# Designs tried in a protein design chat: VH-VL binders against Adapter SH3BGRL (SH3BGRL). Part 22

Target 1, 113 residues: Adapter SH3BGRL (SH3BGRL), of Homo sapiens (Human) (o75368)
Amino acid sequence: VIRVYIASSSGSTAIKKKQQDVLGFLEANKIGFEEKDIAANEENRKWMRENVPENSRPATGYPLPPQIFNESQYRGDYDAFFEARENNAVYAFLGLTAPPGSKEAEVQAKQQA
Short names: E, the ipSAE of ESMFold2; O, the ipSAE of OpenDDE; V2, 0.75 times the mean of E and O plus 0.25 times the DockQ between their complexes.

## First folded at step 14 (VH-VL; framework fv_diridavumab)

Design p03 (from n01 with heavy chain G50S, light chain S35Y; at its last look DockQ between E and O 0.85; V2 from the best seeds 0.76)
Fold by OpenDDE, look of step 14:
Structure p03 (fold): chain C 113 residues (1-113), chain A 119 residues (1-119), chain B 111 residues (1-111)
Amino acid sequence: as target 1 above (113 residues)
Amino acid sequence: EVQLVESGAEVKKPGSSVKVSCKASGGPFSNYAIHWVRQAPGQGPEWMGSIMPILGITKYAPKFQGRVTITADDFAGTVYMELSSLRSEDTAMYYCAKDSSGWYEFDYWGKGTTVTVSS
Amino acid sequence: QSVLTQPPSVSAAPGQKVTISCSGSSSNIGDDYVYWYQQLPGTAPKLLIYDNNRRPSGIPDRFSGSKSGTSATLGITGLQTGDEANYYCGTWDRSLSAYEVFGGGTKLTVL
């Protein structure tokens, strides 16, 4: 299952929008996901701190939400999500198989041919 | 490197309130938290609470819950700690500290603010 | 009185090795990372070790940390006169409302 780590109480408009974009996309495409609130749950925050790969962490400070995982596998942050979305590669980004008949699936099929 | 500049020493009466400020040199807060840690004479550090403005996370130690208020001015890059109903036992050096990774490792400290509570 | 227990003092001669213990419980050291701080007289604490055994930039490898069970240890090799200070362990305690806790401190005297 996709896990999205978010901060529900963030005062940053930018963060709120980014969170909503990710969650909205998942909902719209009926991709199952769990929200992990790092603001309301210390354990969620700790887990995120430990499981965002070191090479994906900022030089200083804490990785900012949203942070996206497939189970325990780190998939990326909002920028990575956004890039994937722009390239019609979100399912690949999420580590999921693109549904048959989807644009992403068609592109993949052509590339493999 | 982040420098934390704290407000000046305070002398207060019992029952009054004190508000200490901590200004980060880097400007607006980044993705880290500012913590308040006090140290009474001859004692070890005591964590009071923290604020991570960007994520809207504020936490208080149970001991100070209801008596301490931590706030942030993002534009000024300043965090405040207000302690009310002061007692003689509140006499201490009050430090603000920055965590390095958004957890509880304090890599930068202010020089401290001495708060003396005496009748 | 402190949640984490440290020896009140340790001493050694220059060049020697010293260890400072930090004893806690399953709700703190047992479940979370340990941090160590050095505090010179009249100064704020300085981070020496984080996440049990990691050194921040600028901290020499003479300083080391380890954790086992509900206890942690700070090691200092090649002791120098400038190492004379108070040392504090700290960690996150998840019991009750959860909060950061510190040891009572250890005064290191360089003989």
Scores: ipSAE 0.784, ipTM 0.917, lowest interface PAE 0.6, mean pLDDT 94
Fold by ESMFold2, look of step 14:
Structure p03 (fold): chain C 113 residues (1-113), chain A 119 residues (1-119), chain B 111 residues (1-111)
Amino acid sequence: as target 1 above (113 residues)
Amino acid sequence: EVQLVESGAEVKKPGSSVKVSCKASGGPFSNYAIHWVRQAPGQGPEWMGSIMPILGITKYAPKFQGRVTITADDFAGTVYMELSSLRSEDTAMYYCAKDSSGWYEFDYWGKGTTVTVSS
Amino acid sequence: QSVLTQPPSVSAAPGQKVTISCSGSSSNIGDDYVYWYQQLPGTAPKLLIYDNNRRPSGIPDRFSGSKSGTSATLGITGLQTGDEANYYCGTWDRSLSAYEVFGGGTKLTVL
């Protein structure tokens, strides 16, 4: 299961848009996911902080939502999601099998040849 | 490095309220939390609450729930702590502290400001 | 009284080693990170140790932290007269209403 750590209470327009972009994509593509709201539950905030790898943390301060996991495996932040989408590799980024006939499925088939 | 400056010392009557400001250097808030911690004379620190301004997350210690309010003005880069229904036991040094990790790591403390409650 | 228990005072001569204990419970030290703060006379606290045993840059390596079970220890070696201060432990307590707690402090005297 895809888990997306978000802050429902954020007043940042940039953060709100990034969260909605990720969640909207998952919803539009019928990808099952759980929202983990760090504003509603400090244990979610602690877990997100602890499980974002050191090399994926910002140079200063705490990591910002959204943060994307498949089960407990870190997949990336918004920038990583955006780049995966731009490269037709979002299902691979999420650790999922791309739908048959998609551009991403074509890339996967070529990589297995 | 972000610096924190609290507003000046205050003397208050019992039953009144106090609002202390904490101005952060460097303009609008970034991805750090601001905590309020007080220290009564001869005692250890006591955590009052926190705010993560860009996430809109506020948390209060149970002891102060209902009479403390922490707010931020992102434009001014300032956090406010308002403590109501003051009593003599609220006489203390009040600190704002920066938490860069987002998990109760107070890596920079302001110099503090005294609030004295007397009549 | 403080949720975290520290000895009220410790003392040692310059050059010696001292340890300062911080006793808590499974709902705090046993389950969360411990932080240590130094408060020199007339000053605000300063972070010495974070995440149980890590040092911020600028803190000399003669300051160390450790944690075992529900207790944490601050170690100071090569004591200097400038180390004379109050030392506080802090941690998050996950019990009802989950909140940050501090020890009552330990006054270190260097004689």
Scores: ipSAE 0.681, ipTM 0.874, lowest interface PAE 1.2, mean pLDDT 90
ESMFold2 (binder alone), look of step 14: mean pLDDT 87; pTM 0.882

Design p04 (from n01 with light chain G90A; at its last look DockQ between E and O 0.91; V2 from the best seeds 0.78)
Fold by OpenDDE, look of step 14:
Structure p04 (fold): chain C 113 residues (1-113), chain A 119 residues (1-119), chain B 111 residues (1-111)
Amino acid sequence: as target 1 above (113 residues)
Amino acid sequence: EVQLVESGAEVKKPGSSVKVSCKASGGPFSNYAIHWVRQAPGQGPEWMGGIMPILGITKYAPKFQGRVTITADDFAGTVYMELSSLRSEDTAMYYCAKDSSGWYEFDYWGKGTTVTVSS
Amino acid sequence: QSVLTQPPSVSAAPGQKVTISCSGSSSNIGDDYVSWYQQLPGTAPKLLIYDNNRRPSGIPDRFSGSKSGTSATLGITGLQTGDEANYYCATWDRSLSAYEVFGGGTKLTVL
């Protein structure tokens, strides 16, 4: 299952928008997901800190939500999500199989042919 | 590198309140936390609480819950710690510390603010 | 009477190695990362070790940290006169109400 780590109490408009954008996409596409609130649950925050790969962490400070995982596998932050979305590669980004008949599936099939 | 500049020394009466400020040189807060740690004379550091402004997270040590208030002014890049109902035991050096890890690792410290509580 | 127990003092001659222990419980050191701080006289504490054994930039490799079970250890090799300071361990305690705790501190004297 996809896990999205978020901060429910964030006062940052940018962060709130990015969180909503990711969650909204998952909902709209009927992709199952769990929200992990790092503001309300310290264990979630600790887990996120430990499991965001070092190479994916910002040069300074801590990683900002949203952070996206497939189970325990790190998939990326909002920028990575956004790029994937722009390239019609969100399912690949999430580590999921693109649904049959989807544009992403068609592109993949063509590339493998 | 972020420098933390704290407000000046305070002398207070018992029962009064003190508000100490901590200004981060980098401007508005980014993805780091500011914590308050005090140290009484001859004692070790004592964590009071911390704030992660961008995430809207504030935590307090149980000992100070209800008596301490930590706030942030994002525009001013300043964090405040207000301690009420002051007692003589509150006499200490009060440090603000930056936490870049998001998990209570204090990698930068202010120079401290001396708060003296005396009759 | 700190949650984390440290020896009150340690001493050694220049060039020698010293270790400072930090004893806790399963609710703190046993379950979370340990940090170490150096505090020179009249100064604020300085982060020395984080995440049990990692050094911030600028901290020489003479300083090392380790954790085993419910105890942590700070090691200092090639002791220098400038290392004379108080050293504190710290970690997150999950018992009852979660909060960051410091050890009682260890005074290191360079003989």
Scores: ipSAE 0.853, ipTM 0.935, lowest interface PAE 0.5, mean pLDDT 95
Fold by ESMFold2, look of step 14:
Structure p04 (fold): chain C 113 residues (1-113), chain A 119 residues (1-119), chain B 111 residues (1-111)
Amino acid sequence: as target 1 above (113 residues)
Amino acid sequence: EVQLVESGAEVKKPGSSVKVSCKASGGPFSNYAIHWVRQAPGQGPEWMGGIMPILGITKYAPKFQGRVTITADDFAGTVYMELSSLRSEDTAMYYCAKDSSGWYEFDYWGKGTTVTVSS
Amino acid sequence: QSVLTQPPSVSAAPGQKVTISCSGSSSNIGDDYVSWYQQLPGTAPKLLIYDNNRRPSGIPDRFSGSKSGTSATLGITGLQTGDEANYYCATWDRSLSAYEVFGGGTKLTVL
């Protein structure tokens, strides 16, 4: 299952929009996911820190939500999600198989031919 | 690097409140936590609480819950700590500290400021 | 009484090695990360070790940390007179009121 680490109490409009964009995409495409709120649960915040790879952390400070995992496997942050969406590669980015008839499946079929 | 400057030393009477500021310089106030740690004379450090302003997260040590309030002004890069109902045991050096990892890793400390509570 | 127990003092000669212990419980050291701080006389604490055994940039490798079970150890080799300071361990405690705790400190004397 896809797990999205979020901060429900963030006062940052940018963070709220990024979280909504990710969650909204997953909902619209019927992709099962769990929200992991780091504001309500310090254990979620600890886990996110432990599992975001060091080379995926900002040069200074802690990584910001949303952070996206497939089970315990790190998939990326919002920028990685956005880039995958622009390239019709979100299912691959999430470690999932693109549904038949999707734009991503069409692109994959053309590349394999 | 981020420099942290606490407001000046204060002398307070028992029963009053104190508000100490911590101004971050050298970089924008963003994705790190700021904590308040005090140290009474001859004693070890004591964590009071911390704030992650961009995430809207504030946490207080149980001993200070109800007496301490930590707030932030992101534009000014300043964090405030207010301690109420002061008593002589609150006489200590008060530090603000930066936590870049987001999990209690105090990688930079201000010089500290003294709060003295006496009648 | 401190949740994290440290010996109140330790001493050694210049050039020697010393270790400083920090004893906790399964609710803190046993399940969370340990950091160590140096406090030179009249100064603020300085981070020496984080994540049990990692050094921040600028901390010489003669400072080391380790953790086993519910206990942690700070090691200092090649002791210098400038190492004379108080040393504190710290970790997050998940007991009833989950919060960051510091040890009571160990005074290192270099003679």
Scores: ipSAE 0.627, ipTM 0.853, lowest interface PAE 1.4, mean pLDDT 89
ESMFold2 (binder alone), look of step 14: mean pLDDT 87; pTM 0.911

Design p05 (from n01 with heavy chain G50E; at its last look DockQ between E and O 0.77; V2 from the best seeds 0.00; counts 0 for: pae E 3.6 > 2)
Fold by OpenDDE, look of step 14:
Structure p05 (fold): chain C 113 residues (1-113), chain A 119 residues (1-119), chain B 111 residues (1-111)
Amino acid sequence: as target 1 above (113 residues)
Amino acid sequence: EVQLVESGAEVKKPGSSVKVSCKASGGPFSNYAIHWVRQAPGQGPEWMGEIMPILGITKYAPKFQGRVTITADDFAGTVYMELSSLRSEDTAMYYCAKDSSGWYEFDYWGKGTTVTVSS
Amino acid sequence: QSVLTQPPSVSAAPGQKVTISCSGSSSNIGDDYVSWYQQLPGTAPKLLIYDNNRRPSGIPDRFSGSKSGTSATLGITGLQTGDEANYYCGTWDRSLSAYEVFGGGTKLTVL
């Protein structure tokens, strides 16, 4: 299951938008996901802090939501998601198999041929 | 390197309130948290609470819940701690500390603000 | 009084090694990362160790941290006169009222 760590209490328009973009995409594509609110649950906050890889953390400060995981595997932040989306590679980004007949699946098939 | 500049010493009467400020030298807040930790004379540090301005997260220690208020001015890069219903036991050095990890790792400290509560 | 227990004082001669213990429970040290702070007289605490055994930039390798079970230990080798200070351990406690907790502190005297 995809896990998206978010901060529901953020007053940042940028963060709110980024969170909604990710969640909206998952919903629109009927990709199952679990939302983990770091503002409402300290354990979520702790888990995110511990499981975002060090090399993926900002040089200073804490990682900003949204942070995306497939189960316990870190997949990336919003920028990584955005790039994947722009390249029609979101399923690969999420560590999921692209649905048959999708553009992403077709591209993958061609690359493997 | 971030510097935290705290407001000056305070002398207060019991029952009154005190508001201490902590200004970060870097300007507006980034993705870090500010914590308040006090230390009574001869005692160890005592965590009071934290604020993560960008995420809109504020947490208080149960001991101070209902009596402490932590706020942030993002544009001024300043965090405030207000403690009400002061008592003699509140006499302490009050530190603000920066947490860049997002999980209670205090890598930068202010010089502290002395608050004295006396009749 | 403190949730985390430290010896009130330790002492050693210059050049020697000292260790400072920090004892907690399964709800704090047993479950979360431990940090250590140095507080020189008349100054604010300074982060020495985080995540049990990691040193911030600028902290010499004479300082080390370890954790086992519900206890943590700060090690200081090559003791210097400038190391004379109070040392505090800290960690997050997830018990009934979750919050950051500190030890009572250890006064290190360099003989």
Scores: ipSAE 0.829, ipTM 0.928, lowest interface PAE 0.5, mean pLDDT 94
Fold by ESMFold2, look of step 14:
Structure p05 (fold): chain C 113 residues (1-113), chain A 119 residues (1-119), chain B 111 residues (1-111)
Amino acid sequence: as target 1 above (113 residues)
Amino acid sequence: EVQLVESGAEVKKPGSSVKVSCKASGGPFSNYAIHWVRQAPGQGPEWMGEIMPILGITKYAPKFQGRVTITADDFAGTVYMELSSLRSEDTAMYYCAKDSSGWYEFDYWGKGTTVTVSS
Amino acid sequence: QSVLTQPPSVSAAPGQKVTISCSGSSSNIGDDYVSWYQQLPGTAPKLLIYDNNRRPSGIPDRFSGSKSGTSATLGITGLQTGDEANYYCGTWDRSLSAYEVFGGGTKLTVL
């Protein structure tokens, strides 16, 4: 299952918009997911800290939500998600199989030919 | 590099409260945490709590829950720690520390300020 | 007493090496990352080691860290008089609720 780590208490407009953009996309495409709130649950914050890879941490500060996982596998942050969406590669980014007949499935089939 | 400056030393009576400030250089807070750590004479450090101002997250050590409150003034770039119901065991050096990574790696510390609780 | 146990003192001659131990439990060192701090006389602590064995920028490679089971060690080689300080380990503890704990400290004397 796709897990999206978020902070419900954030005062940052940018963070709020990024979280909504990810969650809204998943809902609109009927991709099942769980929200993991790091503000309300210290265990969620600790887990996110432990499971975001070192090479995916920012040069300054701590990793900011949203952070996207498939089960326990790290998939990326908002920038990685945005890039995947722009390139019709969101299912691959999430570690999921693109729906048959989708544009992403057609692109994948073309690359294998 | 952020620098941290705590407010001046305090002498307090048992049962009162103290509020210590910690001003971070460079204006409004960024995506780091500020922690409060105290050190009683001859003892090791003792973590009291943290605040992540951008995320609106605070957490307190179990020993201090109910007596400590940590707040931030984002405009002033200042964090406050208030400790209530003071007793002689609260006499210590109080530090604010920056945790730049969010992994409890305190890479910048203030010089500390003393709080003395005496009758 | 502190949750993490360190020897009260260690000593060695200039140029020698020394190790400082930090003993914890499965609820802290066993499952979490260890940091080490140097506190020179009259100063605030300074980060020496994080993530068990990593050094911040500006810390010489004479300082090293390691972790095994529920114990961590700080290694210091090429001892200098300026290394005389108190050294503290720190880690995350989950025994009551998740929070940071420190050792009681080790005084290093360079004879």
Scores: ipSAE 0.281, ipTM 0.726, lowest interface PAE 3.6, mean pLDDT 86
ESMFold2 (binder alone), look of step 14: mean pLDDT 88; pTM 0.903

Design p06 (from n01 with heavy chain S101E; at its last look DockQ between E and O 0.82; V2 from the best seeds 0.00; counts 0 for: pae E 2.7 > 2)
Fold by ESMFold2, look of step 14:
Parts: C-alpha cells; structure tokens; sequence
Structure p06 (fold): chain C 113 residues (1-113), chain A 119 residues (1-119), chain B 111 residues (1-111)
C-alpha cells in the first residue's frame, strides 16, 4: 500500500497544493493509499524522519511533506512525483505495474522498441 | 544564518500573564522549529513547547498545557510565548531556541530573557 | 526531579578524560536520539552533540557521544579549563503526548 505523509495543519499554500496534487492523482487513478498525518501524530513524524533517506533530505531543515512510500520503501517527494507524472512514469515511480492501455504502458512499450 | 532575539526582561505579579517575543532574523520562517525553554535558578533547562510555523504544528509540555500559548507571526518572523496564571515558581530565564531539523536538537539559542514574578 | 539522571558533578585534571552519564528509559533514550548541551557560566546552552554521536560544525572531536540501551554518555578528552561548565543531556520522551526532556545537569570542574 502506498503511504503519503502529509501535514493537515499546514498554512503553506505550496505544501497544501502539493499534497492535494499527489492525493488527487492517486484517487483519480484508483490507486490504493493511506494518508499519514504528521501534524496529528508525532509517531508519524518520527517515522518519516527515520525513513526518508539521508540523500533525500534538504541541506537544512526537515523534509517537507508530501513524502511518498510504498509500504516501508521510500519512493520520493513531490518533485520526484511531479517529474514521474510529466514522463508518464508514475506507476514505476510508485513501484506498481501500469494498467494495460494506460499512457504509461504505451510509453513503456515504445521505449522497449 | 538565523539569529534569535528575545524581548526584554519583565517583572510580573502573581496571577498575571507574560508574553515574550522571539524575533528570528532572515524574514519569514522556513522549515525549522522554534522552542521555548526556561531555566529556573539552580535548575536545569525545562522545555515548555515549540512551534513549526510553516507546518502549523504546535506542541506543549504536559506540565504547561493550559497555561502556555505559543504563536507565530510568519511575516514578521516572530514567535510569541504567553504564560498565564503566573506564580513565583515561574521566575526563570526564558530562552527561545532554534531546532533546525524539527527533532528537539536546539542548535541555536537566544540570549534569554528574565521573567520575575513577585508581589 | 528530571526524568533523565546525570551525576551532579565530575572533575579531572587538564589533559585528562571524563565521561558524563545520562540515564533514562525505553520511552526516551531507548528509542530516541540524544543531544548534549554545554552551558558556560553566565551564557545560554550550546549544542555539543546531536543524533547520539554527531558534532555540529565547530565542535572539536575531543567531544564525543554514545548511547547503549537506555543510557547515554558524553566523553570529553584533552580537558581544558575552558571546559568548566554545566552539561545537559536531552531527548524526546514518547510518554503520552510526547515531549522533550532534559537531564538535571552535571557540573564539570577542571582542576
């Protein structure tokens, strides 16, 4: 199951938009997921810190939500998700198989020539 | 580099409230936390609470729950701590401290400000 | 009283080594990261060690940290008279409502 770490209490328009973009995409594509709210549960915040890889953390400060996992495996932040979506590679980014007939499946078939 | 400046020392009567400010340099807040820690004479530090302004997350120590309020003015880059129902035991040095990664590791401290509660 | 227990004082001669202990529980040191602070006379605390054993920039490697089980240790080698200070451990406590706790402090005297 895809797990998306979010902060429900954020007043940042940028963070709110990024969180909604990720969650909205998952909902629209019927991809099962769980929200993990770091504002409501400090254990979620601790887990996110411990499981976002060191090389994926900012030079200063804490990693900003959203942060995306497949089960316990880190997949990326919003920028990684956005790039994957722009390249029709979101299912691969999530560690999932793209549905037959999807744009991503067609792109993958073309790349394999 | 973020620098922290607390408001000036205060003398208060028992039963009143005090509001201390902490001005952070560098304009609007970024992805760090600001905490309030006090230190009574002859005692170790005591965490009161903290705020992650950009995320809108505020936490309070159970001992102060109901008496302390921590707020932020993101535009001014200022955090406030208000402690109500003051008692003589609240006489202490009050510090604001920066927690760069949000994990209670206070890597920069203000100089502190004294709050004295006396009749 | 502090939930983290430190010895009230330690002392040693210049050039020697000391260790300062910090005893906690499974709800704090056992499952969370430990930090250490130096407070020189008349000053605010300063971070010496974070994430159990890491040093901020500008802290010399004669300061070290470790933890084992529910205890943490600050080590200081090559003692200098400028090291005379109070030293505090701190950690996140997972007890209901999760919060930060500090030790009561250890006064280091360099004789």
Amino acid sequence: as target 1 above (113 residues)
Amino acid sequence: EVQLVESGAEVKKPGSSVKVSCKASGGPFSNYAIHWVRQAPGQGPEWMGGIMPILGITKYAPKFQGRVTITADDFAGTVYMELSSLRSEDTAMYYCAKDSEGWYEFDYWGKGTTVTVSS
Amino acid sequence: QSVLTQPPSVSAAPGQKVTISCSGSSSNIGDDYVSWYQQLPGTAPKLLIYDNNRRPSGIPDRFSGSKSGTSATLGITGLQTGDEANYYCGTWDRSLSAYEVFGGGTKLTVL
Scores: ipSAE 0.415, ipTM 0.787, lowest interface PAE 2.7, mean pLDDT 88
Fold by OpenDDE, look of step 14:
Structure p06 (fold): chain C 113 residues (1-113), chain A 119 residues (1-119), chain B 111 residues (1-111)
Amino acid sequence: as target 1 above (113 residues)
Amino acid sequence: EVQLVESGAEVKKPGSSVKVSCKASGGPFSNYAIHWVRQAPGQGPEWMGGIMPILGITKYAPKFQGRVTITADDFAGTVYMELSSLRSEDTAMYYCAKDSEGWYEFDYWGKGTTVTVSS
Amino acid sequence: QSVLTQPPSVSAAPGQKVTISCSGSSSNIGDDYVSWYQQLPGTAPKLLIYDNNRRPSGIPDRFSGSKSGTSATLGITGLQTGDEANYYCGTWDRSLSAYEVFGGGTKLTVL
């Protein structure tokens, strides 16, 4: 299952927007996901810090939400998600198989031909 | 490198309140938390609470819950700690400290603010 | 009184090695990363070790940290007179609500 780590109490408009973009996309495409609130749950916050790869962490400070995982596998942050979305590669980004008939599946099929 | 500049020394009466400020260099807060840690004479550090403005997280030590208030002014890059109902036991050096990676270790410290509570 | 227990004092001659222990429980050291702080007289604490055994930039490799079970250890090799200070271990306690806890401190005297 896809896990999206978010901060429910963030005062940052930018963070709120990014969170909503990710969650909205998942909902719109009927991709199952679980929200992990790092603001309300200390264990979530700790887990995220520990499981975001070191090379993907900011030079200083705490990795900012949203952070996306497939089970325990780190998939990326908002920028990575955004790039994937722009390239019609979100399912690949998420580590999921693109549904048959989807644009992403068509592109993949064409590339493999 | 982050510099934390704290407000000046305070002398207070028992029962009063004190508000200490901590200004972080570099402008608005980034993705880190500012904590308050006090140290009574001859004692070790004692964590009071912390705030991570960007995520809207504020935590207090159980000992100070209800008596301490930590706030942040993002525009001023300043965090405040207000302690009410002061007692003689509250006499201590009050440090603000920056959390390096989010609620773990404190990599930068202010120089401290001496708060003296005496009748 | 402190949640984390440290020896009140340690001493050694210049050039020698010293170790400072920090004992906790499963709800703190056993479950979270340990940090060590150096506090010189009249100054704020300084981070020496984080994440059990990592050194911030600028901290010499004479300082080392380790953790095993519910205990942590700070090691100082090549002891220098300038190392004379109070040393504190710290970590987060998860027993009730996560909050930072410190040891009572260890006074290091360089003989």
Scores: ipSAE 0.669, ipTM 0.883, lowest interface PAE 0.6, mean pLDDT 93
ESMFold2 (binder alone), look of step 14: mean pLDDT 87; pTM 0.898

